# Miniprotein binders against a2bj90: the designs that were tried, part 54

Target 1, 235 residues: a2bj90
Amino acid sequence: MSRSARRKTSALNTVLRVVEVFASIQGEGPFTGTYSVFVRLAGCNLRCPFCDTRYAWSLEAGKPLGVEELVEEIARYEPSLVVITGGEPLLQRHPLNSLVEGLESLGLRVQLETNGILPAPARDEQLWRVYHVVSPKDVPVRVPGAKLHPSWVDYARATGRAWFKFLVANEQHVREVAEYVAKLGIPRSRVYIMPLTPEKLDMKELLELHSRIASLAVKWRLNFSPRLHLLVQLP

## First folded at step 21 (miniprotein)

Design TX1
Fold by OpenDDE base, fold request of step 24:
Parts: C-alpha cells; structure tokens; sequence
Structure TX1 (fold): chain B 235 residues (1-235), chain A 83 residues (1-83)
C-alpha cells in the first residue's frame, strides 16, 4: 500500500461531521447533573418519530471538523464530562475513536450516547475505555430498523461502563422494559427508565409525568432518568 | 379505588398531552410523529377505559378513542401521499 493511500485513510479518520457543540448539564442517565460539553454528531441510522434532533439525521447537516480542533474547542469549556451524541455517533466510528483518544489524553471523561444498533466497542478501540448510555429503540416503543446489538450486553458485563436507557409513558411500558432486560440478562442496576416527553410540554404537566414515571421506577426497582435539562430550562 | 381513579385521570390527561403533540406535528406536515403520538394516546385511553367505572366517562373515552383512531388513518393516508 502506497504512502499516499495511508495518508488518505489517516485523513478520513481525523474529520467528524458535527452539528453542534455546547456546554450544559447532563440531564439524563447515570451522569445526570454533570457539567458537560455536548458534541452532537451528524447522521443517524434510524428515523425515530419522536426524535427531537431530526436536523442531525443527515450527515450533510454536520460541518466537517478536525479532531484536533474539536478537542481544543471542548477543552476550553473545562467540562466534567464530554457527551458524544447526535444522530448515531457510531456511524463516525473511526474519527470518533481518534476524538476519544484526544480527549482522554487531556484527562477528560467521555460518555457516548448510542441507539445500540451498531456493535459495541472492541477491546482495541479507544471507545472501549469510555462510558456508554445505550438507548434501545425496539422496546417499549418500536422504531423500524431498531434492534439492540447483542455485543452491548457483553460489553456491559465485561466493563461495567454501559447503561441502558428506555423511554416510557406508562406502567405497561415499564413492564415491557423489565421483561426485555430480564430476557437479555441485563442487570436492573444498569437500566434507566425515562419519561417519554413531547416537545413544548407545560412545566406542571412535565413535573407530573416525571413524578409518575419515577414512582414506577421505584415500584419496578429500576433507575430513573429525569429530563433534567427540560426541568431547569437548559439546552 | 381512589388510587385507581387518580391513575385513570392521569392516563386520560397524558393521552391528551400526546394528542396535542400529535396535532402540533400534523400541522407541520410531520405525520410520522403525529401517528406515533396518537398510537400512544390510544394505548393510554384504552388503559384508562379499563379503570373507569362511570358510564358517562367511559362513553367519552370511547368517543375519544374512535376519533383518535380515525385521525391515525387519515394521517397514514397523508403520509403515503407525501412519498
């Protein structure tokens, strides 16, 4: 393989398509309340009807950014956590591993948000070292083309660095989640249920929905994820 | 029980929240999102209907269910017309 072919493959691994970078509080999952920089990557392998970030579905919606430039931008915020989200971040797996390497070299903690369709990180990937919140889209709501890749269960067991977050509206959804995770052998301690909130919900209605789903989490012995950013009116 | 009545009232309220979200989506031509939230509203209305014993409330929920199902079919048709 010529030196030119190696340079072209290296250059392709150093650019991410990024929709937005912003600082906020992590509102969801095991890192709720953490001051975080969010990196929203472009492109998604799903078309979830309830997606609030549909503008990120196309790869073309993202601007090409160099990994080094992005690491420098993130570092300026002095974050307690870097959250990689978007459409589906793992569609940009190669440059994403380079980003993780850069961020970890600065001592920054990284959390990935993924739909879990693509395989979990392998041991030789930089992504193996970070935290993952997997949001399956096959239960309790069924998105066409959504199927949790089995390797995420194995990754969770091997590393203890994965959690599974499910959108729920009622007790029936919570039951379906409980059955699903039991069948897959996912420990309940790694499972979060989160309110399925529509856009532009009234604050009183939002609080009541949180209360109802939190009560179900206690009843079903599952972790509760708020939508904290919606409650405190942050991005 | 008073607890079942509170739950039934909540389910009805939540169904109406999703219906409002669906109608907002439909006004934007987002029929996928509209159908999704109406399907959730149907599930919640059906569950609420099982908990309500009051005949007048049950009748209202049944009418709301029917209207919601009709809207789903209308939006499915509109979604196919967009393809």
Amino acid sequence: as target 1 above (235 residues)
Amino acid sequence: SPEEEDEAQWLLKLARIYQRAAMRAARRGDYDKAIFYLDLAVELLEEALELFSNPEIRKQIEQELQTTKERIEAFKKKLEEQK
Scores: ipSAE 0.856, ipTM 0.944, lowest interface PAE 0.5, mean pLDDT 94
Fold by ESMFold2, look of step 23:
Structure TX1 (fold): chain B 235 residues (1-235), chain A 83 residues (1-83)
Amino acid sequence: as target 1 above (235 residues)
Amino acid sequence: SPEEEDEAQWLLKLARIYQRAAMRAARRGDYDKAIFYLDLAVELLEEALELFSNPEIRKQIEQELQTTKERIEAFKKKLEEQK
């Protein structure tokens, strides 16, 4: 094979450990409501007690899939957005950058979901041009080891391609978020508060919690994120 | 005021939502999740207690707080046994 062909083959032969690929609606954050394909990567560097996707914590939960094969599978869904999530997708950073390259070559819009412990993308990474929703787990919920890497704030200011999303239960939590983001210099336009919803709420309770947190978002001049997939009963 | 009364009742309701979630998690052996939700419930009950002046309501909340704290300690022991 030529030198150019070897380079392309090496990039596209990179594998990711993938738990699931499925079509649904993005239910959270700035892209709420978008027809999306979700790629859930295996492995996480946290064990959040409230995690909805504990089955993705172990790297062993994922199957190895080649990046080229995965790009083709994703493209068949004709998504409006490709959401890369997990566990923590940045644990598989190298092959993830290869996946992003393949998706971008097809003109597909990509969003990453991350807990923000690992650094934000460097300028020479394919991930630099991707949208990011960063969900710090050190405020108001306090998961041990969940320190937001400071590069995410710099990245958000430099690119405008990152937003920060926080789980909250009450006004005290919202106050803590407001203090945290002010200290870090994160503008309110980049901040979402989202209801901390346990599993198996009835619809009335789910709607009331949404209403209460949305009212707090207005009061504190922050963006509100629903958990739309729960409201419409999608994965 | 009506708004303070509504907030106080909501805090109690939300605390009970988290208590139920904790008990569901504990039945599955997920004691870390159970403790997390009970800690939230304690926080909410303490906030609600500051908003009620009726002594019978306050006594009920204080009893609920005590029961919840006892459950937290019991689940912490169960979690350590799983380690």
Scores: ipSAE 0.853, ipTM 0.936, lowest interface PAE 0.7, mean pLDDT 92
Fold by ESMFold2, fold request of step 24:
Structure TX1 (fold): chain B 235 residues (1-235), chain A 83 residues (1-83)
Amino acid sequence: as target 1 above (235 residues)
Amino acid sequence: SPEEEDEAQWLLKLARIYQRAAMRAARRGDYDKAIFYLDLAVELLEEALELFSNPEIRKQIEQELQTTKERIEAFKKKLEEQK
């Protein structure tokens, strides 16, 4: 367990397949409005029909990038938050832990976006110490192959560093989400509902949908997540 | 009644939003996305039917629902042809 042995193991897993790196705002979830650098990792274990980032589904869509090089690129943006997304970032779990180690060494705040199919971080992973927004895809819409790994609920309770976000279109969907999270023991304070928003929706319709879902969030005592980047027309 | 009327009108509007999104997806050949949005539109139209009592409006919604279901079946065939 010497530092030399750990560095050798880390070096063997220091390449990530990266689709894109860019600066924007975090438009969703508990960190909405934060100046962020987004790192989109290649590969996904789902094929959601509503996915807006289908270009990241294949692992081959990403270009290999060294973790140290990536950390330096991210740092140059001087982000307030680093958002690791994808595809499904946990498909590249081992080099992802190396990236998180590098970012944490610079004091950078990290948030992961995941569909929650793969298990939550173990205590000995660098991912244990970062924030997670988990978006299960088996409720209210059932995407084939989607199933939330139960370890995410345990992780959220143990650490307080995970939130759960659900796409909804109407009150029936919100009721289904409420029943699902109650069954799993997820407190309402950790639950976000977000408008199920098609691509290229005009601004007036986008605002109307946001207003309707926000009203439902208040009615059901759940947190509301906008898709703020769409409202302000940022990537 | 005003609250129910507003909800019913919104459900119709949202169904049409999803129908337009489905047609955009179909034009790109993304029939899985198109079917997904049309299924949502069906759900919303069925919900709206329960809220409207005017028989002329109900008939219009039933016709829209039938057309949407027919489109779903057509897109399912196209999706199978892509496989």
Scores: ipSAE 0.853, ipTM 0.938, lowest interface PAE 0.7, mean pLDDT 92
Fold by ESMFold2, look of step 22:
Structure TX1 (fold): chain B 235 residues (1-235), chain A 83 residues (1-83)
Amino acid sequence: as target 1 above (235 residues)
Amino acid sequence: SPEEEDEAQWLLKLARIYQRAAMRAARRGDYDKAIFYLDLAVELLEEALELFSNPEIRKQIEQELQTTKERIEAFKKKLEEQK
């Protein structure tokens, strides 16, 4: 086996546990509105009570897929953005780096969604080059076991490729977020607040909650994240 | 002030949104989600109470708070039974 053939054989052996792949609009954070393919990886290191995707908590919920096969499936959608989400995608870090390599080789732009418990990418990882939306779950929503790894702040400053997104219900929560990010040295330009939205709100309630949280974002000079997919009724 | 009254009325409305979400979760047996939303409702009701001075309105909010806290305790017992 030549060196090139060995590398191709190794890529074929790299496997991810994948819950679903689908096209939609990125509804949250700095890339809101972008035509995206979502790759939901199985497994999570948290059990958030408010989680909308409990079906992805177990690693066994995922179907094993080869990375090369997955890259080809994603490419067929012709996405403007590939969103890697889950569960917690960094639980499958090693094969995830292989997926990112394959997607980058096709010129596809990649964004990761993470709860930030596991460390930020090292400089020698393919994940170093992609965008990250980090959603800490220790403030203001206090999920047991949640703690933002401090390397995410260093990574954000070094690369400019990470943003921090927080679920909030009221101004007291926004104050707690503001104190938290100030303590950690996260600049407000990197911070998003997003409405803590229960399932099955009617459209009037959903819009009013968005309006109230958006007004708080302006008041506190923070970025606002909608849940656009809920407003336009997309997955 | 008009701004405080608008904020107080919104806090009550939002607390009731979370209370409804909690009841929906409890009917499915998701007591962890139900408790989470009721805890949020308690926070919102307590904040609203600080903004109302009318004694009758305050009494109604205090009763709603008491009922919500009792429900939290009931759901905590049910959550432990599921373990």
Scores: ipSAE 0.857, ipTM 0.937, lowest interface PAE 0.7, mean pLDDT 92
Fold by OpenDDE base, look of step 23:
Structure TX1 (fold): chain B 235 residues (1-235), chain A 83 residues (1-83)
Amino acid sequence: as target 1 above (235 residues)
Amino acid sequence: SPEEEDEAQWLLKLARIYQRAAMRAARRGDYDKAIFYLDLAVELLEEALELFSNPEIRKQIEQELQTTKERIEAFKKKLEEQK
């Protein structure tokens, strides 16, 4: 590789397209209730009809931000967790590994949110060391082009640092999730079901939907993920 | 059973929640989202219909199902017109 190619690859590995950075409470999955800084990355490989962050679908919706500058910005919040989300964060895999390295050097815990379409981290990636919440989009709700990459199941078994989160509306959806995870050999202890909530729900309706899906989680022996941020009216 | 009736009433309520979400999406020209929530509403209405024995309630659900299916087809047409 020429000196010019190495400089271009090094520069490309140090810049992320970032939509927003904000502090809140993690409302979903195994880290629910954790004071977190959210980094929403731009670009997505899906077009989920139920997506609440459509503004992040285009890479152009993000501003270019240096990894070092972003690490400094995150560190100022003194977070208990850094949540990397967006459209699909793994579309920016190379600079994302550099970001993780920077955050871990400060002793910060990192959680990635991913749709699981792209391959899981390899052992030589900094991303191997962090927590992952995988949100498959092929079951029970089927998004065109969504398919869970098999390597996420292997990563979950190898590391214990992955969980799988599924959107559900009724018992039939919960059954489909139970069958899907059984077929893939995903332990139930790593599976979360979460209410499929439309935008601008009434608080009473939102709470009732949470109650109904939580009861199904108990019945089916699955973990329940709230939408805690919606219940407590945080970002 | 009282439990089946409670479940059926909940399914109807949830279907109507998704229908309202669909109609909000459609008003914004977001027909893919509208169709998505109407498809969910159809599934829930069909499940509720199996649980209700009352002929008048069943007739109401059947009418709501038919209207929902017609809206899906109308929104599919609108979505194709946007491409």
Scores: ipSAE 0.869, ipTM 0.949, lowest interface PAE 0.5, mean pLDDT 94

Design TX10
Fold by ESMFold2, look of step 22:
Structure TX10 (fold): chain B 235 residues (1-235), chain A 83 residues (1-83)
Amino acid sequence: as target 1 above (235 residues)
Amino acid sequence: SPEALDEAQWLLKLARIYQRAAERAARRGDYDKAIFYLDLAVELLEEALELFSNPEIRKQIEQELQTTKERIEAFKKKLEEQK
């Protein structure tokens, strides 16, 4: 590549396609309750029928934003946690590593949400040092094209910075998750089950579903993830 | 037992939650989501059916199950027409 082409390629790698940036509470997983800024990246390598964020599936749904500009916007919120989500954020891996570098330079804590199809971070990536919540989509219901990359289990063991989160509706689903994680060697302490909540549930139904899944988590000795933002009606 | 009856009643309630969610999704033209929720409802109804012994209740669940399966097939045709 010419020097001009290399510079253009590098400059393009500092741009992310971003669907939305907003402040809220992290409602799911190990950081539940944390004041957070969410950065939703465009593009996804799955078409899950239950997806809550179909508007982020296409790369065209995102606006191009420079990484430096995005870091400044995020910092103005003074977040306790920056949650990178999407679509599938790892589809924009290279500029995402640049964003992580900028955020960490300001002392901001970062969590990535991923479906785990693309490999876990390499040791020389900025993403290596952040937290990850991995949501495999091949259990309990297999989504076509979904497969957890085995490197995520290795990454979790090596770093202690990854957790695995599964949507479940009933005890049979919990059994399937338990068998899956045991087969892969994922420790129970790294596993969350979360209620499979359709849109627009009334509060009584939402609470009852939470209660039922939480009871199953205790029975099966797994961690429970709420969908706290739904319970408190935040985005 | 009271616990088995409570579980059976919850499975029926949850199946109906997913059935309503499926109809909402279908009204938006989102037939893949609708089918997904109805498939879950079928699974839950089948599980509940095995927990009830009363023949009248079992017949009602079997009718609901058949109606749900017919609805799945209707939505599958709608999904194919969108392709």
Scores: ipSAE 0.843, ipTM 0.935, lowest interface PAE 0.7, mean pLDDT 92
Fold by ESMFold2, last read:
Structure TX10 (fold): chain B 235 residues (1-235), chain A 83 residues (1-83)
Amino acid sequence: as target 1 above (235 residues)
Amino acid sequence: SPEALDEAQWLLKLARIYQRAAERAARRGDYDKAIFYLDLAVELLEEALELFSNPEIRKQIEQELQTTKERIEAFKKKLEEQK
């Protein structure tokens, strides 16, 4: 095949359906505060009632972009971190691995956000080398169809590159998270609790909820995740 | 104790935060989200009820609980109509 034809065939195998690309601050989890480019992939295998990004549920919400094209777009932002999110990004696993390869070839650091239903990366995947924040949706909220794939716990232990983040509203939820992570053998150092915050909360209420959940994190010896982007009013 | 009273008052406040969030979601037609927040509000109101002994306060919480449960049923009907 000519070089042009080979590249065209490769482009068909390396297309992602992308909802949006934007710069902001990573507001949640272990990388809170980092200047980031967010890549929101289309498609989700859950229909969480609390989801704030319902516009990403359908694959048809995404625009097809070639991986090389997307890498160039991301690089123009000069990010300190590339956050791949969605929907559920692992629904587009094959081209996602190609994107990760391209980003890492430029020395860009990558973090994936996932609901953990699909298995953790295999050792031979480019995704093996990146950071993962896993947000199980079966505790304390019980989203139908949600179940953490057990490989994520093994992956976290083997690599140190995965953390687990849970939305909580009160101490009973924190107790349920603590029981869940203990049963699965997830170390407390890998666990974040985060305030279950509805949209358009006024600043006083938002700060008070943060304070209450942070106090519970200290009480239960778990890590606290803010929703920093909400506090500073960034996307 | 002061700590128990503070917790009970916070539970009421948080329940009302979720009730307002549910009404915002319902205005947009997101009845599944509205039901989710009202279910949380019911749980918080039930917990708060167990912490108050004052009969007038308990009566007010019980009325709020009943109203919230009725709203949940109304939103469930709306959700079925969207199907």
Scores: ipSAE 0.845, ipTM 0.934, lowest interface PAE 0.7, mean pLDDT 92
Fold by ESMFold2, look of step 23:
Structure TX10 (fold): chain B 235 residues (1-235), chain A 83 residues (1-83)
Amino acid sequence: as target 1 above (235 residues)
Amino acid sequence: SPEALDEAQWLLKLARIYQRAAERAARRGDYDKAIFYLDLAVELLEEALELFSNPEIRKQIEQELQTTKERIEAFKKKLEEQK
């Protein structure tokens, strides 16, 4: 089989369970403001009480999509960034690596969002070369079972392709994050603090919370992540 | 100081933001989310209490804390009933 035909046959045998695909703006982390296509994969290894996407917890919530079909759908949006999120995308690691290969063959930039419980990419994985925003759930608010896998820190140091993002409500939380990242050896330049925002805040409350957490980021010399999509009312 | 008063007032406001979020979650039957936000509210109220010296204000915060903790226990019971 030609290379093209073998790739098509491989994609038909590789399936992702996908909850939704949509275009929006990346509202969080280092790529804030980028025109993006979001791919929400089904399944999660956590049941965070604050989760805004509970509909993605079960693997059965996803519809099966062939990887090549999905690459074609994504490409039609002409995104500047493809954001792979979920649930926890690394639960579907093998077909996810196939998706990344397809997206990279089109020159598309890829970012993964992960809770960091499963190990960082190995050097021989397609995921090795994409960007990762890791959101540990064991500091400052401790979700049972949410231990960050230590390989993420090693990966970040080796590649420069990972950042760490933490939800915070107050200065006590920021202090806990600062102590945690210092102990793990995560440089401040790789750390984002982000406001812990409930659903349905009015705009004044949302802006005030952003302002307070941004001021703490400056005080503690950490990066600030907005939740820009909430401020501009995009999904 | 004005800065300490501003911080204390913000902590109270934020606690009430989380209390309202908890009640919205509870109306949807999401009692685990409700408990999570009330636990945050308790943390914020306890921090605010340390910043106020006025006995009447402190008593009001202590009453709000007690009510919030009772609400947490009520939601825990409802969460167990869902299991």
Scores: ipSAE 0.852, ipTM 0.937, lowest interface PAE 0.7, mean pLDDT 92
Fold by OpenDDE base, fold request of step 24:
Order: sequence, then C-alpha cells, then structure tokens
Structure TX10 (fold): chain B 235 residues (1-235), chain A 83 residues (1-83)
Amino acid sequence: as target 1 above (235 residues)
Amino acid sequence: SPEALDEAQWLLKLARIYQRAAERAARRGDYDKAIFYLDLAVELLEEALELFSNPEIRKQIEQELQTTKERIEAFKKKLEEQK
C-alpha cells in the first residue's frame, strides 16, 4: 500500500459529519435520566414516516468535524454518558470507531443508537465495548427496507451491552413485539417498549398514553421506556 | 365490562389524536406521515369497534373508519401526484 493510500484511509477515518452536539438528559431506554451529551450524526439508510429528525437524513446536513476536535468538545460538558445518534450512526462506522476510542481514553461511557439494519460491531472494533440501543423499524411499524441484522442478537447474547427499543401504540403492537423477540431469541429483559407519540401532543394526552403503554409493559413483562424529554420539556 | 369500555374509549381518543396529527402533516404536504398516522387510526378504530356493543356508538365508529379510509386513499393519490 502506497504512503498516499495510507494517508487517504487515515484521513477518511478521522472526520465525522455531525448535525448537532448538545447536552441534555437521556429520555429513553436503559439510560433514562442520565446527564448526556448527544452527538447527532448525519445520514440515514431509512426514510421513516414518523422520524422526528428528518433534517439528519442527508449526509450534507452534517458539518465535517475532526474526531479529536469532537472528543474535546464532548469532554467540556463533563457528561455521565455520550449518546451517539443521528439518522444512522453506523453509516459512519470507521470514524465512529475512532471517536469511541478517543472518548474511552478519557474514561467516558458511550451509548450508540441504531436502527439495527447494519451489522453489529465485531470484536476487533472499538464499538464492541460500548452500549447499544437498537430500534428495529420492521416491527410493529413496518418501514420499507428495514430488517434487523441477525448479528445484533448474537452481540446482545455475547456482551449484554445491547437493548432493543420498539415504538408501540396499542396491545396488538406489544403482542407483535413479544412474538418477534421470541422468534429471534431476544431476551425479554433486553426489550423496551416506548409510546408512539405524534408531534404536538398535549401533556394530558401524553401522560395518558405513557400510562397505557406502561401498563401493557407490565402485563407483557417487558421494560418500559418513557419519552422523558417530552415529559420534562428538554431537548 | 367497565374496563373494556374504558379501553374502548381510550382507543377512540388515541385514534383521534393520530387523525389530528395526520391532518397536520397533510396540511404541510407530508402525505407519507399523514398516511402513516391514519393507518394507525384505522387499527385503533377497528379494535375499539370490537369492544363496543352499543349500536349507535358502533355506527359512529364505522362511519369514522370509512371516512378515515377515504382520507388515506385521497392522501395516497396526492402522494403520487407529488412524484
């Protein structure tokens, strides 16, 4: 490999396209309530009709940031967790591994959010060491082109560092999730159901929807994820 | 049962929440999102219909279902016209 090819591959692994960086409370999944820095990466391999972050679908919506600069920016917030989200963060897999390496070198905990279409981390990736919240888009709501990659089930079993989060509106959706996770052999202890909230829901309706879905979570012996950020009016 | 009635009333309320969301999306020209929320509203109305025994309420739900399905088809047409 020529010195020029090594420099080009090195340069491609050191830049991320980033939409936004902000501090808030993690509102969803196993880390709910954690003071977190959110890094929203640009680009997505889906076009979910219900997506609240459509502005992140294009890679061009993100600014190029160096991994080192981004690590320094994140560290200034003194976060209890770094949440890597976006469209689909794993579209930037190579520089994302470099970002994780930098963050872990500072002793920062990292959680990835992914739609689970792309393969889970391999053992030789820095991403193997972090936490993952996988949000399948094939059940109960069916997004065209969404299919959970089977390696996420294997990763969850091998590491215990993956959880699966599903959007639900009613008991039928919860049943479909229960059947899906049983068929794939996903442990119920790793499954979260979350209310499918439309935009501009009033607080009374939002609370009632949370209550109804939480009751279904208990009935079906699944974990419940709030949308805490909507309840407490944080980003 | 009182519990089934409470559930049925909730499902109707939730369906109407999604219908309002769909109409907001449609007003913005986001027919994909509008169809998505109306499909959810149909599912919820169908489930609610199974829980109601009152003939007048059932008739109202059936009419709301029909109207919702007609709106879905209208939005599908508009979505095709945008392509």
Scores: ipSAE 0.863, ipTM 0.947, lowest interface PAE 0.5, mean pLDDT 95
Fold by OpenDDE base, last read:
Structure TX10 (fold): chain B 235 residues (1-235), chain A 83 residues (1-83)
Amino acid sequence: as target 1 above (235 residues)
Amino acid sequence: SPEALDEAQWLLKLARIYQRAAERAARRGDYDKAIFYLDLAVELLEEALELFSNPEIRKQIEQELQTTKERIEAFKKKLEEQK
């Protein structure tokens, strides 16, 4: 490989396509309530009909940003957590590992949001060291092309740094989640159920839906994830 | 039971929440999202129908189910027209 080809591959590993960077409260999963900087990456390998971030599906929707510049931008917010989200962050795996390395060098905690279709981090990746919330799209709602990669179960067992978050509307969905995680050997302590909320819910309806799903979480001995940002009207 | 009635009433309410969301999506041309929410509404209405014994309520739910299914087919047609 020529020196020019190595420089092009090196430069490709240091640039992310980013849709938005913003500070808010983590509203979902095991880090709910944490003051966080959200980095929404562009590009997704799914087309979920219920997606609220459709504008992030195309790689072209993201601006190219250098990893170093992005680390500096994130650090200015003094976050308690950096949340890497988007379409599917693992589509940008190589520069994402470089981003994680930069953030960890500053002592920042990192949490990834992923659909779990792509392989879990390997032991030699910087991503191995961070926290992951996996949101499978094959249960209870079946999105075409969604299948949880088996390596996420292995990663969860090996590291204790993965959780699985499922969208649910009723008790039948919760049952399907319980059966699915039992079949895969995912510990119930790593499972979160979250209300399947449509956009622009009335606050009373939103709260009642949260209450109903939280009661099901207790009944089924699963963890509950709120949509806290919706309840408190944050981004 | 009172608990079964509360659950049935909730399922109806939730179905109608998704139906309203579907109509909002359809007005934006998001027919895939509209279909998704109406499919959820059908599941919830069917579950509610099993819990209601009142013949008049059952008849109303059956009519709402039929209308919802017809609306799904209309949106499927619209989705195909976009391809």
Scores: ipSAE 0.866, ipTM 0.948, lowest interface PAE 0.5, mean pLDDT 95

